VHH binders against Endoribonuclease YbeY (ybeY). Designs and how they scored, part 9

Target 1, 156 residues: Endoribonuclease YbeY (ybeY), of Chlorobium chlorochromatii (q3are0)
Amino acid sequence: MSLELCNSTRQAIPNKRLLQAIRMVVQGEGYEIATITGVYCGNRMSQRINRDYLNHDYPTDTITFCYSEGKAIEGEFYISLDVIRCNARHFNVTFEEELLRVTIHSALHLTGMNDYLPEERVAMQAKEDYYLQLLKTQKSISPQKSTDNAIFSCNS
Key: E = the ipSAE of ESMFold2; O = the ipSAE of OpenDDE; V2 = 0.75 times the mean of E and O plus 0.25 times the DockQ between their complexes.

## First folded at step 1 (VHH)

Design w01 (framework vhh_7w1s_2)
Fold by ESMFold2-Fast, scan of step 1:
Structure w01 (fold): chain B 156 residues (1-156), chain A 121 residues (1-121)
Amino acid sequence: as target 1 above (156 residues)
Amino acid sequence: QLQLVESGGGLVQAGGSMRLSCAASGFTFSSYMGWHRQAPGKQRELVAKISSGGTAYDDSVKGRFTISRDNTKNTVYLQMNSLKVEDTAVYYCAARYWTGSYLEYTPYDYWGQGTQVTVSS
């Protein structure tokens, strides 16, 4: 098992809580972590990835790539902290709450949930709310093994 | 656009060793990386692959070649030992991605330009 977060920005992020959120979603949906890398970046990197892989020339809040086909997840996601900041202001929530929501959203995508159809968007939002509430009530637990939750620097 | 840049090819004598490198430009690379080769008049074939699930090798190179990755450098390597004349080929690095949503993901292989390896008798 490997779960790693990378922050290429100067914006501090709640690393332990983000790791907790990802583990909670994956476990709650009945999946296992083989290898997940979460990359927190600025608009420049997000826009480049969107352009290079999806042929869209604009930044988005999150982009996910799943490399596995089964219960053991291999994948990665990219979240633009600049977009998170804008979203938080727009929705009148804290930066941390919006960051957790989008991280949960990305993890849900890695478990196979889509949000293309209206019904899928409603289901996705309900699960985002569910896991956000669980995080509010559940305290961080000591890691079973401490080697699979390292944060590392993202330098090009 | 994303680039994979191969290096380390060239001329080597039979029985020798050579290491190929493949660097991804400006991005973290896929958990699925591979080395393929194409000899003159033959189809391109998979030589070795690496993923978070482990490594796999074509029978023709098993025990002689080793694939590895350095996540710090976003580079994948192919260490080639006990080279044979039959290993002469253009070697290509490939990264596999699944783009889009999980349920709509399709495999997308991104290829490098290739590097020539020539093994003399």
Scores: ipSAE 0.000, ipTM 0.145, lowest interface PAE 12.7, mean pLDDT 76

Design w02 (framework vhh_7w1s_2)
Fold by ESMFold2-Fast, scan of step 1:
Structure w02 (fold): chain B 156 residues (1-156), chain A 121 residues (1-121)
Amino acid sequence: as target 1 above (156 residues)
Amino acid sequence: QLQLVESGGGLVQAGGSMRLSCAASGSIFSIYMGWHRQAPGKQRELVAKITSGGTAYDDSVKGRFTISRDNTKNTVYLQMNSLKVEDTAVYYCATKPYEYRLYGSSTFDYWGQGTQVTVSS
């Protein structure tokens, strides 16, 4: 069993809380962790992976790949911290809240949930809200503060 | 539609080397690519895989086989060195595209038709 997070940026992330979120989602959906790697990256890496593996030439908030079937999950996901920060500003939520939501979303994809159809998106969002709520009522570690006080550009 | 086409198989003597290629064509190319093999009378087994996180190998081929990919050509390679008679099998290329998650078809892998590798004593 391996659950590992990699942060390829200089932005602070709440590592322990992200690990808690992933374990909570996987266990809550009735699965186990075989090997999950979460990569937190910038727009350049996100765009490169999108280009190389999904044939999209733009950054996105998350890209998730599941390699397993059955109870034990093997997979990985990539989250762009730059997109997360941009989205947090647009939705008037904290960076940490948006980061947790997208991490939960990625973990739900690893359990086999899809969001292609409108009804699937509704179901996915309900699960995101459910797990995010559980995390808000549980304290494992205090939120980490970003040292980035500058306004950075995002796609409009 | 995604298609996988293997090539490079054939006859080789024990101790020799061989390189297999798997060319992907169609709509999507996954970050998961694997080489599997099936020997006569045995089940199909994973021998090597490549993901964005790295490579992994079955213990029987560690140090002898190397998997690599060329994303510009949508091609995956299996370099096989120090071949043994026990490596004789049909070798298959396989992938699990992200698209499966969108369609809820996580039980379905895309497979090539296979290429025969025969290692003589």
Scores: ipSAE 0.000, ipTM 0.129, lowest interface PAE 12.5, mean pLDDT 75

Design w03 (framework vhh_7w1s_2)
Fold by ESMFold2-Fast, scan of step 1:
Parts: C-alpha cells; structure tokens; sequence
Structure w03 (fold): chain B 156 residues (1-156), chain A 121 residues (1-121)
C-alpha cells in the first residue's frame, strides 16, 4: 500500500487531513489502496498536464488517472492550488474546505465515479458533501493510521 | 437533463420593483446559481450569485437587488428594487455544480432561455 502526496508549490496544505480524506473515500466506496499519488501544483503544471496527457479543451480543477481494474486502486491525481484559491473565493468557503472537497472529488473519480452526465454530477456532489461532513465530524468508517511513508513535498 | 425556466419579467417604470424566478428541474442541488443580464449591444454580465457560503453582487446592483433560494421549490429568485432605465436587459439564470480550472471562472453548464426586463423612464 502506497499513498503519497506531492506539493510542488510554496503553499502549506493540511497533509494529514488530505490523507484521511482519501482513505475515507476509498474505504467508504468499498475499495482499497494499492498505489495512489496525489500531486498539488500550480496553474502552469496543471496546464502542462492537460496539454500533454489529455489534449483537453475544457479546464478543470483536477485531473485523475486510474490505472487499475478491480478493488485495489492504482492511480494518480493533480490538483491546482491556484484554482482552489479562486474557487474558494467564488463559492465563499475556506481554502481548506475547497481543497478537501476537490481532493474527495478526485478520490471518487479513482473509484470509477464519473461526472459527465447531470445525474452523475448530482450523485458526485452528494458524495462530496457526505465525506466532507464525515471528515468535519471526525466520524470514521474505518480509521487509518498516518504513516511516515506518505511523501508530502516535491523537490524541484 | 437540468432545465432552468425564468419567469417574472416584463415592463416596469423607473423606481419600481420586480421579482424574477428561476425554477430548476432535473436535479435539486447546485453548488452555485446566478443571475446574468445582457442589454442590446453589450456583453453578458454577472448580476448576482448564490452559493453555500453566501451571496455576491455586481457593484451596479448592490443594495438594490437581492438573490435568494428556496431549496424546497428548487427555485432561485432575484428581487429587483429601485429599478433604473439602465437595468433594461434580458436576464438569464445559470447553474453550475462543479468547479473548473480557469482564470475566467465561474463558468456555467446550464442557462435559462432568458426573460426580458424593460424599465421605462
């Protein structure tokens, strides 16, 4: 099992809560973690990834890649902290709340949940709200212990 | 699947009031909803928006317009007071449930057909 977070920016982020959120979503949806890497980056890195991997014409706050089939997830996601700041202002929520929500959203994508159709978006938002609320109330479905194997910073 | 239907537009004299309604069908939750307007020969502009954390308004309407939501009816309202001739425009409601990576955010997935508001002098 490997769950690693990488932060290529100078912005502080709540690493333990982000790890907790990812574990909570994956376990809550009936999956397990084989290898997940989450990358928190700036707009330039997000643009490069969209260009290089997706040929994507539509901007997004997160990009996810799932490499596995079945119950043990292998995958990665990329989240732009600049977009999180922008979204937090527009939604009138804290940076931390928006960051946790988008991290939960990315983890839900890794479980195979999509948001292409309106009904899928509604279901996704409901699950985002559900896990965000669980995280706020400290209610754990199956508590996971933080480890030193979670890599948080990117050196470059 | 999501459809937005505006109502409540029409002709009103300057200084008057009008309430616009936007009924959403197809789903009952949206992260934010807003009202935009477009006058002839001008670009579409944001008037007001409502989201889980609060509301925001364009400076031109602050203190005169109020946006509100009735989640039970899945309807968003724009109460317009002290109307000016310059408020004459087609008013659109819009909804978006997800965030987009963009410096031009917010973007909207769903737009109503628009409702005409004409303010006479």
Amino acid sequence: as target 1 above (156 residues)
Amino acid sequence: QLQLVESGGGLVQAGGSMRLSCAASGFTFSRYMGWHRQAPGKQRELVAKIYSGGTAYDDSVKGRFTISRDNTKNTVYLQMNSLKVEDTAVYYCAAEGYTFWSKTYPSYDYWGQGTQVTVSS
Scores: ipSAE 0.000, ipTM 0.182, lowest interface PAE 11.0, mean pLDDT 76

Design w04 (framework vhh_7w1s_2)
Fold by ESMFold2-Fast, scan of step 1:
Structure w04 (fold): chain B 156 residues (1-156), chain A 121 residues (1-121)
Amino acid sequence: as target 1 above (156 residues)
Amino acid sequence: QLQLVESGGGLVQAGGSMRLSCAASGSTFSSYMGWHRQAPGKQRELVAKISRGGTAYDDSVKGRFTISRDNTKNTVYLQMNSLKVEDTAVYYCAAVYKETYYGSGLPYDYWGQGTQVTVSS
């Protein structure tokens, strides 16, 4: 099991809370973590990924890639902290709440959930709300042994 | 595809009340929704918004307007009280949602066609 977060920005993020959120979603949806890498980046890296994979030249809040087909998830996601901050103000929520929501959203995508159709978006948002509320009632979970020994830094 | 249709506009006397409705099809009400208005020769401005974090209002309408939603009817309302002549404008319903999987992280804006509100003295 490998669950690693990389922060390529100077912006602080609640690493243990984000790890807790990812584990909660994956396990709550009946999956296991084989290898998940979450990358928290700025608009410039987000624009590069969006251009390279979607042929769009604008930043995005998250791009998610799932490589596995079974119950053990292999995948990665990229979240733009600058877009999160902008969206948090627009939605009238805190930066941390929006960051946790988008991280939960990315983890739900790794379990195979889509949000292409309006009814899929409603279902996705309901699960986002569920896991956000669950996180608010639980203390931070300490990392497991394999994650505890991982040291990873993304300095650009 | 999300479609927004406004209704409830018309002519009202100053000091009166009016309620605008925004009916959404194919929508999600867990996202940000708002009412905007545009008077002739002016920029379109946000009047009121409703989101998971609560409601917010432009200073010009605080205490007079109330935004609410009815999830069973898939509709957002703008209750307008103590109307003033300067409230005369075309009112637009807007919905913002994020499509994040392989899309833009910027919210997608959906707009209704607009409904005219005219406040006479």
Scores: ipSAE 0.006, ipTM 0.160, lowest interface PAE 9.5, mean pLDDT 76

Design w05 (framework vhh_7w1s_2)
Fold by ESMFold2-Fast, scan of step 1:
Structure w05 (fold): chain B 156 residues (1-156), chain A 121 residues (1-121)
Amino acid sequence: as target 1 above (156 residues)
Amino acid sequence: QLQLVESGGGLVQAGGSMRLSCAASGFTFSYAMGWHRQAPGKQRELVAKITSGSTAYDDSVKGRFTISRDNTKNTVYLQMNSLKVEDTAVYYCARTEYYWGSRLTYSFDYWGQGTQVTVSS
């Protein structure tokens, strides 16, 4: 089991809370972590990945890749901290709250949830709200034995 | 038809080195590529992956294995150093073929035939 976060920016992120959120979503949806890598990056990397894979030449909040079949998740996601900061201001929420929401969203995608259709977007948002609220109300989590160090070499 | 062909496996003694190759045909090479392995009686696990200029490794191989690609030859490599008996497995090359919506979600749906690596004591 490997769960690793990489921050390729100079912006501080709440690593322990992000790891907690990912574990909470994966476990809550009935999945296990085989290998998950979360990459927190800037607009340049987000735009490049979006262009290379979707042919969209603009940055986006998150791009998620799921490599596994079955209940043991292998995957990765890329979150643009610059987009998160912009969205937090627009929605009048804190940077940390928006970052946790988008991280939860990415983890939900890794469990196979789609958001193509209007009803799928409503269901996804309900799950985001559920886990975000659960994370706020759970103030103590027992230490878990897993690799919490980045295994991903992030170069700007 | 999309095709991935692995090569370079075989028998090697513990402490040795081996390089695996994955030749891709019939698709765009810009997608995320990875090496997975499956030992007898165990689940398939992701060993190493390469995306847009970035690499990641499982803790069990970190510092010993290196993934790279040659975009000109449409080939992905796995350089394996300091091999251990527990590295014995069938190694698979894989990529993603599908995407979903404005937030891109893929499943790994294309696998090669695999190449056997056996590490003796």
Scores: ipSAE 0.013, ipTM 0.143, lowest interface PAE 8.4, mean pLDDT 77

Design w06 (framework vhh_7w1s_2)
Fold by ESMFold2-Fast, scan of step 1:
Structure w06 (fold): chain B 156 residues (1-156), chain A 121 residues (1-121)
Amino acid sequence: as target 1 above (156 residues)
Amino acid sequence: QLQLVESGGGLVQAGGSMRLSCAASGRTFSSYMGWHRQAPGKQRELVAKISSGGTAYDDSVKGRFTISRDNTKNTVYLQMNSLKVEDTAVYYCAADLYSKFGYTWPEYDYWGQGTQVTVSS
């Protein structure tokens, strides 16, 4: 029922595209949204979460937490925009494409897809490529009119 | 259980070309692969990276080097053209197992043993 994005940074993000990506992945994998919160943050917040929850003291591109067991997803994810910017530069892709890929990855993880083993990572990347391409084709054909009322500010 | 083995190094004259190959063995061919190099007395440096999202190159090799992959053969290549004496180094293949936990690009999970490239004047 509730899908909210929170951006604690000064970096602009494509809110409508991110919401579209999350809904597309969750519905495409046969799940429903109960409550999903996506937090877009900087390296400092990402490093703190890694330290506090995973005993790592360095930034990472995403961290996901799933609280639900059934088909209605309750969860949250955290994405470091500083790491996304770095990754986009290193992979020679746009900031938007890398951000969408990591957002799709986070949503796939919320559906229970794991990436702990090398074969799971290959499967995950195939799904990322699939949904990225699907978003691209949806953008190139006549767009659907959609109203999204996501919260784009943390702690407000 | 990914292992990387480099091949194709050796001696070449300045202005020449050379292709390095990196064969990945094990169950999974990594989606994030790269080439790094280390010259005598210097730190290891990025040369090129490849993923399903695209490629990236160090400024010193842009226009001269091309990274590519053959997923059918589980191999990544580095095509080196217009070689310069300063390209002399041990070249390392690297693979990153992308993870939502604990790994920050550009750190790599796996490294090959390296292959020597010597460019003579």
Scores: ipSAE 0.000, ipTM 0.126, lowest interface PAE 12.3, mean pLDDT 75

Design w07 (framework vhh_7w1s_2)
Fold by ESMFold2-Fast, scan of step 1:
Structure w07 (fold): chain B 156 residues (1-156), chain A 122 residues (1-122)
Amino acid sequence: as target 1 above (156 residues)
Amino acid sequence: QLQLVESGGGLVQAGGSMRLSCAASGFTFSSYMGWHRQAPGKQRELVAKITYGSTAYDDSVKGRFTISRDNTKNTVYLQMNSLKVEDTAVYYCAKSYRIEYTGSTYHPFDYWGQGTQVTVSS
């Protein structure tokens, strides 16, 4: 069981809060972490992945790959920090808030939640708001088993 | 560029053992990996699969085959014991993704190796 974050950019990100958000979503939705890797990157890497795998109908800030079946999640996501910064300015929110929202959104996708239909989109947005609100109240998280988490640099 | 290369196939007598290896190159992230086989005149079928913490097997091989993974080498193995003539097939390594794109269509796909022949003589 591992949860790993990789930051390939020079921009600082709130690693502890991002890990907290992912664990909160996975546990809150009734799942367990087998292996989740979150990659925080620039537009070049995000565009390359998108070009190699997908023709998309909509602009996106994240691309999620889910590998697992059942309650133990194996997967990864790629979030463009450049898009996050642009979106934060557009929606008049902080960079950290937008980053947390998109990270929560990606984790929700890993649990199998879709946003293809309007009603699905509303449900997903409600879940995003719910987990963001929990994080804003800064509720403490109980320590997980030490082997359940790993933090690493893409430059290691 | 992702590539899967199988090795370890060949000829073996019924009751014998064989170990297949599948080396993946081009990516360093985790994935659902599995072994499939296709016997003459039959459709390709799943034999065994592995995620980080879970394994699953087709009923025909339970107790005889063991799938394992070396994450540091991005390699998956299939240990085959108590081989039967009906295990004769081309064995394929596969790496599966379920692409979820925010606000977009779901696109499942699989990468496959070229296969390795396993022949079990009576």
Scores: ipSAE 0.006, ipTM 0.137, lowest interface PAE 9.7, mean pLDDT 75

Design w08 (framework vhh_7w1s_2)
Fold by ESMFold2-Fast, scan of step 1:
Structure w08 (fold): chain B 156 residues (1-156), chain A 121 residues (1-121)
Amino acid sequence: as target 1 above (156 residues)
Amino acid sequence: QLQLVESGGGLVQAGGSMRLSCAASGSIFSRYMGWHRQAPGKQRELVAKISSGSTAYDDSVKGRFTISRDNTKNTVYLQMNSLKVEDTAVYYCAAGTYELWYKSSQAYDYWGQGTQVTVSS
């Protein structure tokens, strides 16, 4: 079992909270973690991956790749911190809340949830809201102070 | 668009070994890769699959075939040992994406042209 996060930017991120969110979603949806790698990057890396693998030319908030077919998930995701910051400002939420929402969204994609159709988007958003609330209630009941705002190294 | 080119096929005697290679025109690090085969008159079937951290094999080849990948060379391999006449087929290299994760062997986005493997008795 391996769950690893990589930050290719100089922007601090709440590593422990992000790991908690991923474990919560995977477990909550009835899956296990075999190997998951989450990469937090800037617009240039996210746009390059979109262009090279999905033939997109615009930066997106996340790109997800799932390699497994069963209940033990193997996969990776890429999240643009620049897009997260822009979206947080636009939607009038905190950077951390938007980052957690998109991380939850990516984990839901790894469990096989899609959002191609309008009804799928509604279902996905409902699950995002559910896990965000679950994270908030757990933090309130068992408050812990996180010092994991340090810059993480990525394998180059 | 990703191009996949297979090589290493040919004629081999039963009990022999053969190694197939699949060279991709672009990066494979964010893809799961598979080897499929199709014998005359049969459906195309998944033989072996490799993700970033794991491999899976069809029961008919488990213990005889080994799939591996070299992300630096954008290449996938299929090492075939103890070949049987029933392994005779066209072997296809394929690349998949997360969007097709929940689908069958047809979930792969990109396919090679295939390479013929003929095992004689």
Scores: ipSAE 0.000, ipTM 0.151, lowest interface PAE 12.7, mean pLDDT 77

Design w09 (framework vhh_7w1s_2)
Fold by ESMFold2-Fast, scan of step 1:
Structure w09 (fold): chain B 156 residues (1-156), chain A 122 residues (1-122)
Amino acid sequence: as target 1 above (156 residues)
Amino acid sequence: QLQLVESGGGLVQAGGSMRLSCAASGFTFSHYMGWHRQAPGKQRELVAKISGGSTAYDDSVKGRFTISRDNTKNTVYLQMNSLKVEDTAVYYCATRYPSYTFYGEKSYMDYWGQGTQVTVSS
């Protein structure tokens, strides 16, 4: 199993919490982690990836690529910290809560959940709320420990 | 735009060694990188691949070739030892991304380099 986070920005992120959230979602949905890389970046990289891979020319909060088809997930995701900051202000929540929500959302996508239809979006939001609540519960009763945690800085 | 550029090919005598490099630009991380080859009159075949920390090899090269990755440079290497005349081919590097779509099935999109010629003389 390999789970790695990269932060290409100068903004601090709660690495242990993000790793915990990803593991919780993947395992909770009945999957295993083969290799997952999460990249936290700025709007320029997010917009470029959308342009290059998804035929969109605007920043988005997350972009997810899954390379596997079975229960052992190989994939990566990209999250724009600038968009997270904007979203947090708009929804009147903390930066950390919005960051965790979008990270959970990306992990759910890696398990094959879609949000193409309005009812699918509602279902995905319910799952986001569920895992956010579980994460809060574990934070209050169990200290977080990361074994062999590795965090890499991305090249500009 | 994603670009893959191979280098390091050329002429080598049987029993020799050679190292190929493939530099990727246009993205910071990739999980899948691989080396393929195509000899004249043959179909392109997978030689070696790396996904994260995992590697796999075609039986014809297992024990002789080694694939490795430098994530800092988004570069993948193919170290080729104990080369045989039948290893003569154009070697291509490739990366694979699933196609993301709002309304469609998951599919895969492969990105290829231009290839580098490896010629092994007897």
Scores: ipSAE 0.000, ipTM 0.196, lowest interface PAE 11.1, mean pLDDT 76

Design w10 (framework vhh_7w1s_2)
Fold by ESMFold2-Fast, scan of step 1:
Structure w10 (fold): chain B 156 residues (1-156), chain A 120 residues (1-120)
Amino acid sequence: as target 1 above (156 residues)
Amino acid sequence: QLQLVESGGGLVQAGGSMRLSCAASGFTFSSAMGWHRQAPGKQRELVAKIYSGGTAYDDSVKGRFTISRDNTKNTVYLQMNSLKVEDTAVYYCAAYRTGEWYLKPTYDYWGQGTQVTVSS
């Protein structure tokens, strides 16, 4: 039914590419979107979510909640842009590439894929690489000039 | 992107020593790194990690193993002393996705693994 992204930070994100990545992963894994909300946030919000749901008291790159069973996905994910920027620098990749990778990772979680074990993490990484490569081979959407700075906002 | 290549495994007798090396390409010196191992029929477990805040070890290897890195060579080492038959495993080098100031041990990259067999 719906796919929405929120950015609660001052950091710019490539909305169209992120939406494309999520749709590609969900469809590629044989699922459909009922309702998915992705929230891009700072370390403070990420730490609060970790504390409230996972009993962690430190920032993380992503947290994913899947509420659905079967092929129509209902869920949400939270990604820390501060952690993404840090990781991009550490691994000598662009901010956009790391952001797309973590977004793909979150979408894979919503399809039921786990990464609790190191072996599962390796399988997840292979799927991340696969979908990142697919995104590179797709035709880009033409740029549209607009004075409208419509930015998705988070409900609070 | 980051690639990890391990070396230094093999056969060794109990009480012996062995040094494993992990060469990273495309890696920055500020990233956290670790060594994991997987024994037959067991889950992969963290052995040692190194980050800007220091080092950490599994209780089973404290006092016997030392992790270090040479940032100029972009290489991480695991020095293994007083080896026991129970140390027999495939050893994997890993680079952590999160920076060294974050506690989440999410992995982006793994080496191919190197077999260490300790006999007595």
Scores: ipSAE 0.000, ipTM 0.121, lowest interface PAE 15.1, mean pLDDT 76

## First folded at step 2 (VHH; framework vhh_brivekimig_d4)

Design n1 (from r17 with T103Y; at its last look DockQ between E and O 0.57; V2 from the best seeds 0.00; counts 0 for: pae E 9.2 > 2)
Fold by ESMFold2, look of step 2:
Structure n1 (fold): chain B 156 residues (1-156), chain A 126 residues (1-126)
Amino acid sequence: as target 1 above (156 residues)
Amino acid sequence: EVQLVESGGGVVQPGGSLRLSCAASGFTFSTYAMSWVRQAPGKGPEWVSSIKGSGGSTLYADSVKGRFTISRDNSKNTLYLQMNSLRPEDTALYYCARQYTFYYSGGSRYVTFDYSSQGTLVTVSS
């Protein structure tokens, strides 16, 4: 099995959390990973993929290619970090929260979940919320560095 | 390199039968849904039938339901289309295609094909 994330931008992303999210979705939906590649990119690459595959000439937050329908998933997804940043501002959520949601969304598509019809969109969002919450409760707690009460004085 | 090679086309009279084969190579055949598509002279492509990678779920266009049967043998990497009770309107170039699904965030879903065979001609005439 192979799960790989590639980031073609200078924007830092939480690789460990993204990998955990993908594994959690795939396993939680009863599937296995054969090969999954996640590409985090800018608007230029997302727009080119839209133009080449969807006959759209604008960027979108994610495009997911599901190459198989068996229990072992083969696929890839492309997420525009520029769109994620814009959408996070629009939805008044953090960049990381929006990025995790869209990554979970892409992983759900890889498991064959559709979100074209209104009822399908509701079901997809419910699954996104479920896995986001599950990911929050399973965050590894690092040993906390002790906090000093020292006050840095600013002299003039 | 993905390759799809079809065979089994020919000329048959109305009411006759033909069996098309599509040999696949260069990918894990059993994990991909596959489709048959046909293109009649002077018309655009028409989806005929699809089958999941496992072989357990099949779909048919209304125009062929009950007459055509899609199947696959994953041990031989081969897709089949059994065509019975053929009619003159079934005359077309038939090709197999490897299916995949696009998903937009924002509610759009597309099913499309990334590789297809060149096609085999099926002619139904007296």
Scores: ipSAE 0.012, ipTM 0.278, lowest interface PAE 9.2, mean pLDDT 78
Fold by OpenDDE, look of step 2:
Structure n1 (fold): chain B 156 residues (1-156), chain A 126 residues (1-126)
Amino acid sequence: as target 1 above (156 residues)
Amino acid sequence: EVQLVESGGGVVQPGGSLRLSCAASGFTFSTYAMSWVRQAPGKGPEWVSSIKGSGGSTLYADSVKGRFTISRDNSKNTLYLQMNSLRPEDTALYYCARQYTFYYSGGSRYVTFDYSSQGTLVTVSS
């Protein structure tokens, strides 16, 4: 069991809250973490990954890779902080709020949730809102598991 | 190191049967959806069948539906493909693969296959 976050940028991010968000979503949806890696990067890395794996040569807010089936989640996601910053401005929300929303979104994908159809998108957005609100109301962060890793700098 | 080793291929007449096996190692087998993919001479890869980690759900290409059966034994880390009523057009190199699901912005989902083995050859001919 391992949950780790990697930041390849110079921008500080709310590490504890991001970890809490991921744990909250995974547990709330009835799953457990086997191995999850969250990578926070810039547009360059996002575009490269999007191009190489999805044949889309542009940056995106999140790319999520889910490997597992069943209750134990194995996967990773890549979130572009540059796209997050842009989205935050467009939606007139803080950078942190948008970052948490997209992180929650990625975690929901790891649980197998889909947003391809319009009705699925609405349902997933409702889940995002729910977990964002839940995160705001929590006064304390759940104890970290011994297998969780803190934010580290990565070069990918 | 992840390893996938296919076996069970051979030469059969039309209407015949074969059972393919795939021995997996180097990863938690039961947590991964597994798939069979085949490649006929001069053609691109074709998805054949998939099974979820738990073994409870299966999917088939229309071309093999009703004739092929995918199964797995998680206690043995083994994937199977029972092929009945074989046809000449089933002739191909058959691969087992780990199935991955990718999501990106806009809600699109993609399924891809990861395999590094040599496959097992199935030849259906009179």
Scores: ipSAE 0.222, ipTM 0.613, lowest interface PAE 0.9, mean pLDDT 88
ESMFold2 (binder alone), look of step 2: mean pLDDT 81; pTM 0.777

